# VHH binders against Guanine nucleotide-binding protein alpha-13 subunit (gpa-13), part 9

Target 1, 348 residues: Guanine nucleotide-binding protein alpha-13 subunit (gpa-13), of Caenorhabditis briggsae (q4vt39)
Amino acid sequence: GCNSSSLNKLQVPEVRASRSNTPASQKSSDQSYSHIRLLLLGSAESGKTTVLEQVRLLYKQHFTESEYFHRRAFIYHNIFKCIKSLCRAMKMSDIGFADPINMGRSQSIIADEENHYGIFSKELAEKIKCIWADKSMQSLYARRSQFNLNDSAAYFLNNLDKINTLDYKPSDRDLIMAYVPTCGVQNVIFTASNQSFQLFDIGGQKIDRRKWATQYEGIDAIFFCLAISEYDQKMNEDMVTNRLDDALKLLETISEEPMFATTPIYLFLNEIDVFCEKLDVIPLSNYRKDFPGGDQDDALDFMENLAVAALGKRDKSLYRVYRCIAIDTQMMAELLSTVFKDIMKRKR

## First folded at step 19 (VHH)

Design k68 (from k59 with T28N)
Fold by OpenDDE, look of step 21:
Structure k68 (fold): chain B 348 residues (1-348), chain A 127 residues (1-127)
Amino acid sequence: as target 1 above (348 residues)
Amino acid sequence: EVQLVESGGGVVQPGGSLRLSCAASGFNFKWYAMYWYRQAAGIERELIAAISTGGRTNYVDSVKGRFTISRDNSENTMYLQMNSLRAEDTGLYYCARAPSGTTKTAWQLSPSEYQYWGQGTLVTVSS
């Protein structure tokens, strides 16, 4: 009698966004500190979630214990997903590991179908460390754009010993670097410059125009994140569509939306660091034939011009463009301060 | 905390040379454009040199061919090599960092838009 060990389906707790059903009814005369409503948009890996986390960090939004728990789980999951992806990429590249022993380790990781939302076993952690430390793997990682690996993978893999502890609590930096898919609509209420803001992050849901019309009502400003480093990357969904092109198309769609005709757009050209580093090994001209050539500054100007072109006929007074590194907390603090001041000025 | 500290100022004869340094700390130096300003007595502060993140340099006409702005990202330091100094070059020299995220060129920025300045270093060109 083979005892079918009930694999406890760890139900990924649906982070039920507590719909505070504040009942609409009570007209209490309270001075409704009217929140300035901000919509955060961008492709899945554009850094929009990083911007949200920076806002939370900078304006002292405390994470609940539950939130920490979830973030922790996703960090473990992401580490495993990243190393598995790297192992698969190595296998496909036919380059091989510098240490042949890592081949067996890699195969073991590839064969592992667990999601790993918790602490890794000592054995697994050792495998991950050994694979990551392999010289060939590091060379492959330098070309990570070829297989759409998250840029934060190195950060977490380099910090595995700190993370893989029983008492691990994500640091602020860990939270900034962690990619957590947004399910549904997340909102953050915060105060900046004595003004209340409400930032809405609409998760990976395809902007279905019909469904969103009601949700977008009363938006005062749009934050649009564009990862300019994705000029050489393809969408995971079809492995054909260029990520940058898709993001630019989205920007165009948003800019042309009638409901946003008078809504200012703050465009964040994100990942300028990754972009500039990538230019040294992956020429922009290989992917953008319309790039006339030039140095790093020319390339950045070119990307800015592409983004501005995507805004179309939008009045120049209704958009601002910034170059940023979303994971740089100091940079984002200054940038967001500037943006919020501008928004408040417009509401006056 | 963001800090900019100028050094290298002094007294020099006309035709002489000086090298100014601006040591930066508290921010990711590599990803900011940096600027040199100067202020002569009784005159408004003026932009004299700019260097981009990519190392592109620009100069005001009065210093072109004589001054060279450069940066060492590994040392978080910006430099101004000043050659063929003139009496008109006398003044307080300031280091400035570009505002975060700005797409404006150095010449499009007003001094009021800068958040961070050094304390300045004095350059005196006298016979």
Scores: ipSAE 0.846, ipTM 0.962, lowest interface PAE 0.5, mean pLDDT 88
Fold by ESMFold2, look of step 21:
Structure k68 (fold): chain B 348 residues (1-348), chain A 127 residues (1-127)
Amino acid sequence: as target 1 above (348 residues)
Amino acid sequence: EVQLVESGGGVVQPGGSLRLSCAASGFNFKWYAMYWYRQAAGIERELIAAISTGGRTNYVDSVKGRFTISRDNSENTMYLQMNSLRAEDTGLYYCARAPSGTTKTAWQLSPSEYQYWGQGTLVTVSS
């Protein structure tokens, strides 16, 4: 779970955030000396936490040692979950391991129910390395979009020896590539183009209007992350609800919220790389009967139209739509610069 | 770190051919649409060809059927094959990369929205 004191330390400026708990007119009148307040929303694996980490990296945020330790723990967890997912995919495929010894290792990984938030034992690390090196596993990984895996799995697995050391300290790239669930409320205060911003990331808690009214009144803009690659994925909680549909329903709820009636929504259509690569093996029409067909460009346009439709009657001036790969730091640097400029222009 | 470097320009007779290249670095080339622009003396820089991430191509009428845009994602390179060259094709040819995050087509973008341009390669078509 999300229960680290390092997350509370990243929330240090919350007393300064409460300055915006006043009527909208004061928010407008205080622009010159207050933070522009941004709310980051999206499903748990939408890429919203990666957006927060990109902001931290790009705008020179500092981490305490406790914060590094917390993120390091999730790097080990991510590595284990990735190899376990790949082992399960091998089990369900028509392709066996090139080295039969790896079948037993794979069975052991699949059966392991531990979360693995720390350095791997020598035995476990060797098992992971042997499975990852297997030629059949490498062939399966080449089709990784079928499993909704991005480049981060190989990134960590290829570096396991460096990562699995007592003195390992995550690099900036390691922090971007890792998924760290948001627990409670996280926020960061940063400066872009001589303007102070505060970005709030609220972990997968149910949206509570009363909590927003008391703590998050005066939100100047919403960042909403939508992972478009999830069109073929089911919710882990029930294995029935389509993940994309659930995310679109959340967007609809946010768009219809009276508190946000005049709040611009910056919509990030994330994981376009996984989406486009997945189209080759999992046709969109198999899951979206309303997709009229076409090439990759038609599919991307269709996904944009789905997201815009979820915004309902929201005026065109109150949203922007972007396509992104949240783990791509160069792309995100350019995109966020554009977004912050647009937000500042709107406030002038 | 983002760089776009054009090459392949030169002097050619009317009816001749040239192949331009745009070598790209510092970004994930595969996930950006790429464009060719040209600028003749006294003329605004004009979009002439576009290729999407999925390989869909589009051209202005004046070059359609004569020019072919292509890309090689493994080499991070975009190309422009120019055939049946005319004197009016003379100019400085630039490659451009779609702005990060854009949902706009090349035809919907203004030149001020591009974050990076190449330095250009000169094409001269003379009798």
Scores: ipSAE 0.762, ipTM 0.927, lowest interface PAE 0.6, mean pLDDT 83
Fold by ESMFold2, last read:
Structure k68 (fold): chain B 348 residues (1-348), chain A 127 residues (1-127)
Amino acid sequence: as target 1 above (348 residues)
Amino acid sequence: EVQLVESGGGVVQPGGSLRLSCAASGFNFKWYAMYWYRQAAGIERELIAAISTGGRTNYVDSVKGRFTISRDNSENTMYLQMNSLRAEDTGLYYCARAPSGTTKTAWQLSPSEYQYWGQGTLVTVSS
């Protein structure tokens, strides 16, 4: 439920998490000094930023003080945007707040147009806590997949007292659960299975293909994140374009790009949890007339087939498809380990 | 960390019934397909039943109609109800979890692809 596109234009500190903490590359003597170069792609809010954060967590990247400050600011912003989204959903529901005082608090939250990148005032924090604790709000939250929300919303709201302090330092889990849009180019150098990797995350501005030819030469693999839960979602920018369709078109464009003709693509079909829970209430067939119907397994297979179809004529040896929940650290640890080993086998 | 613990095995007469359990921890159980394997002495483990994240079930022919796989996501537990047991059902029964991210069905996976196995639970069908 958060829109990251408008944030790319605001005066918000961006910390590039480009840390060179692996040994320097030595191209002429030992390929253990060469980085395997990975390009992370996907539409905004596809989960690609979460994948980057998982890599940072799992492969022991240290955040700079500036990066912690940037992440902390977005945690406050995420909390506010989340409660505001829930208040809007309450307004559209046929149930009222259990405590009538919360109606006024809710109206105040909806009307508040501030971005809230810092510690909440005591008044605002209490307002958020009271609204969140309301019995009717908790009932609405139980239906959260209908609003394209995952477990991260409750995670932060339940911990507001800890978070809303001057000495708050985000935990590793806080960093994974927070949505922080990528602005500019981020890269992370890390070691997995005794091999050095460099993962590039490009966000914000439209990718310039001329710069790709000179800037991203020698990409060994592409990670492409696709949020399959977005089959019912429209682009914030125009409120007309279906988000899934836009993401599939991007994948098609990447797959047909001549500079990537021999570059393996690792597809991460993300948000399978939100997708599957949403199916109970929002039938896939309402948005995909080509879906023949069936159970949850048929819907997951259908989404995989859509993504594979977007790859066009790409040789099967040049792509892999995975189902994931990017905020699930145990799943991502196992999945990324498998992926890095597959990439290393290709490099011999 | 990830753990799978089988229970419910025992000695039973031919034609009898047993219910096996697989208690899971350390991962988000709901979002993984789960499988039962069995192993007779001196033989490689064989897949016998599978249950998907959506609850779809599948069985090898030798147990179809006699065994029922199920799951309770609120208890992080998979079950195998075994009816009409036969002497050839004797063996060590293991639960397995699908590899993270896989799009392969149970029949496309080999036992070597699983990272996690329990100790198994022994089922003996006395004749």
Scores: ipSAE 0.770, ipTM 0.925, lowest interface PAE 0.7, mean pLDDT 83
Fold by OpenDDE, fold request of step 22:
Structure k68 (fold): chain B 348 residues (1-348), chain A 127 residues (1-127)
Amino acid sequence: as target 1 above (348 residues)
Amino acid sequence: EVQLVESGGGVVQPGGSLRLSCAASGFNFKWYAMYWYRQAAGIERELIAAISTGGRTNYVDSVKGRFTISRDNSENTMYLQMNSLRAEDTGLYYCARAPSGTTKTAWQLSPSEYQYWGQGTLVTVSS
């Protein structure tokens, strides 16, 4: 009698966007604090979610206990997913582990089909630590773009001892670094410079043009995140389409959308740190034949020009371009402050 | 908190040399362009040298060939080596950090766009 251990499928509760039914409480004096409405757009892994988390952090939007719980679960899952991906990549590589003992550890991780949304066993944690500490694994990680590994993987793997505790609560930094896929439409209401803002994040849903017309009426500005480091990466869906090209095409589509003809676009060229580091190992000219060559500054200028070209015939007054590291809270604080001031100036 | 602290100023004779330092803290130094400004008595503050995140340097014509801007990202410090100093080089020298996210070059930025300045270090070139 094979006792089918009913692995309780932790139904990841669908984060139902709590419709904060703010009850229509009483007619107090209608200073109609009209919310400035912002639309946040970008490809998967562009840093869009990080920007949202930064806004929440910087403008004192508290996470609910449920939100912490979900993010905690995803952090564990992502750690395991990352180490499994690294193990698979090592297996496919000609490098091999520096310590042969790690081969067996790696095989056990690859064979593990559990999602691991909670604390790792001591044994599993030790395997992960040993594999991560392997010198050959570190060399492989330097080439992580070849197998689309999340850039935050090193952060979490380096902090595994801190994370892998019974009472683990994600820090603000953990929340910023965590990759949590956006399900559905998320909205965040916050106050900046004595103005109320509402930021809408639409998850990876293919922007159906038909749905756009009705749902995004009255948008005052668009935030568009573009990860410029993805110039050598392919889409997971087809393993053919270049991620940067896809993101640029999306930008073109948004810029040419009639409903956004007068809507200012704030373009965030994100992951400049990853981009610059990658250039030393992976020449831009290998992927962009139109790049005339040059140093780091030339490459950044080139990426900026690509993005500006994607904006097409849009009036120069209706877009702003910024270079950023979305995970840098200080940088984002200053940058967002500048952006919000500009938006407010336009509405006057 | 973002801090920029200049040092190395002093009194020097014409033809002499000084090395200024700007110690940076409270931000990711490696990913910001950095600038040297100077202000002579009765004159507006002027940009004299710029260094990009990639280490590209640019100078105003009056200091070209005499001054060298450099940075050490491991020490979060920017330097200005000043050689062949002249009386007209006398002034208060300021370190400035580029605005976050800016795509403007050093020469396109106005002083009012900068959020963070050092307190300055005085350079006096006198016989």
Scores: ipSAE 0.849, ipTM 0.963, lowest interface PAE 0.4, mean pLDDT 88

Design k68 (from k59 with T28N)
Fold by OpenDDE, fold request of step 22:
Structure k68 (fold): chain B 348 residues (1-348), chain A 127 residues (1-127)
Amino acid sequence: as target 1 above (348 residues)
Amino acid sequence: EVQLVESGGGVVQPGGSLRLSCAASGFNFKWYAMYWYRQAAGIERELIAAISTGGRTNYVDSVKGRFTISRDNSENTMYLQMNSLRAEDTGLYYCARAPSGTTKTAWQLSPSEYQYWGQGTLVTVSS
């Protein structure tokens, strides 16, 4: 009698966004240090979540155990998803593995339909490590933009031995590097420069304009993340729409929204490192015919100009543009400090 | 901790040469524009040379053709080669890092916008 060990489907608990129905508490006269309300916007993988995580890190926001658990699960899932994607990409490529043994390993991974939200078996971990260590795979990874692989994939794959432990707790760096889809509305309250801020991250929900009227009333500033490195990438949903163009269109929409007519926009041109690296192998002119050509600086200027153009007729006083690497904690610390000071100055 | 440390200053005769170095640490050097400032006695600190992340260089007119700014990202070091030195080049030379995220050019930045400066190195051009 083959005792079919009931693989307990670890139901990833749907983190039901506890609608903190904060009741409309009574106008108690308490000098309610009115939170400066910030809206965080950006396309998927623009780095908006990274910015949120940086804020949490820098301003000593503690994660709950549940939050860690959730992020941990997604880290495992993402690792597996990434390696599977790489294996598929390799299969579709004419490159082939440097070590032929990895072909069988790759096939095994591709055939694996499990989501893997937990620790990998020793066997699976070994397969992943061997495949990742393959020289041809590394070459393929250098072209990861061709199949929309997350840029943090290498980080996690390189740290698989540290991650694939029973007692694994995501480090701060792991949390920064992890792509965790925002489900629902995330709200982070923090204090910077003796001012209370509330940052709202609205996950992939189609900005329901109807909800805007109620949910976005009283927004003091908008953070908009734009991954400029995505100039060569297409949306996963249709494999036709350029990611950068889509993001720029979103920016335009937000900038033109009457509700935000006087709301300052802080635009983060993110992933300048990835962008610059890509320019060496993927000419911008191949995707942007309007690019007149030039060096790295010209290309960055061009991207900035595109973003500024998307802001349309918005008054120059109502937007700021920054170039950043969202995963760079030091850079973000300084940048966010500057931004918060500017916001506070505007509120006076 | 972000650190900028200048070196290479000294006393030199008119027409002589010096090479200044700015050793950077505590930040991702490659992704910051870097600047050289100088301050002569009784004069406000002035921008004299700038180098972008892409290696684009700009100079104030008074040093153009004589000074060369460069960077080695592998060593996290910026340099200023100073040739044909003049008495008017005498002063304290400072390296500065661009503010994080700034899109402003070197000439658009106010000194007050800089968070990180070196301690300076003294250059004296005297006969």
Scores: ipSAE 0.837, ipTM 0.963, lowest interface PAE 0.5, mean pLDDT 88
Fold by ESMFold2, look of step 19:
Structure k68 (fold): chain B 348 residues (1-348), chain A 127 residues (1-127)
Amino acid sequence: as target 1 above (348 residues)
Amino acid sequence: EVQLVESGGGVVQPGGSLRLSCAASGFNFKWYAMYWYRQAAGIERELIAAISTGGRTNYVDSVKGRFTISRDNSENTMYLQMNSLRAEDTGLYYCARAPSGTTKTAWQLSPSEYQYWGQGTLVTVSS
């Protein structure tokens, strides 16, 4: 995903409810032979929603037509936000378009304040295609990690003609590559290694302890997603708070919560690809004065140590730390298999 | 489906050289550390060389200065250049990929943690 604003408009189509809306009502009745219950936490752009989508894909969950419609709307929105962000980055770079006609197209895109939750007009689609094909834009995009962008932008922009049709239905990969905000509580019930699991993804605004009290009773394990690439990023809500610091504080809060004192935390250090590629251009030491320097391996170890430090006094038997790229389905298939096995061993 | 295919083994005289290859497919090769293991007759596999995603290399003492691990991310291939070969280098050579998600170094991993192994390529050093 691209940035969004909460200040003025709530025009985004709402995510339709999954099969279960309330974990607390199910906890009390099903404690002996019910699902192993997993709570998925992390900031909105940590990749936690992508982890949920990977579980849905890998464990053969079905999407309703309303769910496809919701994801489809956000795919159009993502494409527009991405090209708009790239146009703004081009303007800031002072490089200029290789084809001067694209300057006017770019200005038109930047000035367009619509959210674009549907197919693009012929005129808009042509502008997007021409801007994307421009040689200067392609050169700018090659430095995409500098803008905290991953491979998903090119993925969608290269497929615009196929996506911009009335009958477009998102593919499995489209669902993984797109950012779709979590609204309310989403969950999936699935089977891995003959064991039933239920994974809850709690979206919405600020985490409210009262809601957590009803929702995290009977939680067998926590999945915490932390996007380590965000060391140079500010939160959209205030544009002051460092995103990494906020995520580490949340992790500390969860680790210290008495209700989770014996609940294992599975920590996913996400976006290692963006992180490692960004290090070449945006030194970690400029944002983390406590980083002593070193190569990519030293930086990855430093980030792991930061996350472990945020767990505080938590016993080592009650957490596991993993490095991942949540949009990488092969990696996530293998990682999740390892994680579910570890969870099942703890329950025995 | 993940595949690791070793090649380049053969029979050489002491002091000779061989270059082993590990062709990888079915995963994002760039984002995994890669390892070479060796198994002599009658003993368990031993880790001999590692290369991280960032290109940092490490070796067991018995091969330092003689073996060089490298990778070509554009070809999804890892290599082991073996120089100054000795009779003790005889064995079956395996490539391995770091387990998905691991934060452990190559030296901290146990064989049961690897999700994939190749078939191996035989190196025989004989006079």
Scores: ipSAE 0.761, ipTM 0.924, lowest interface PAE 0.7, mean pLDDT 83

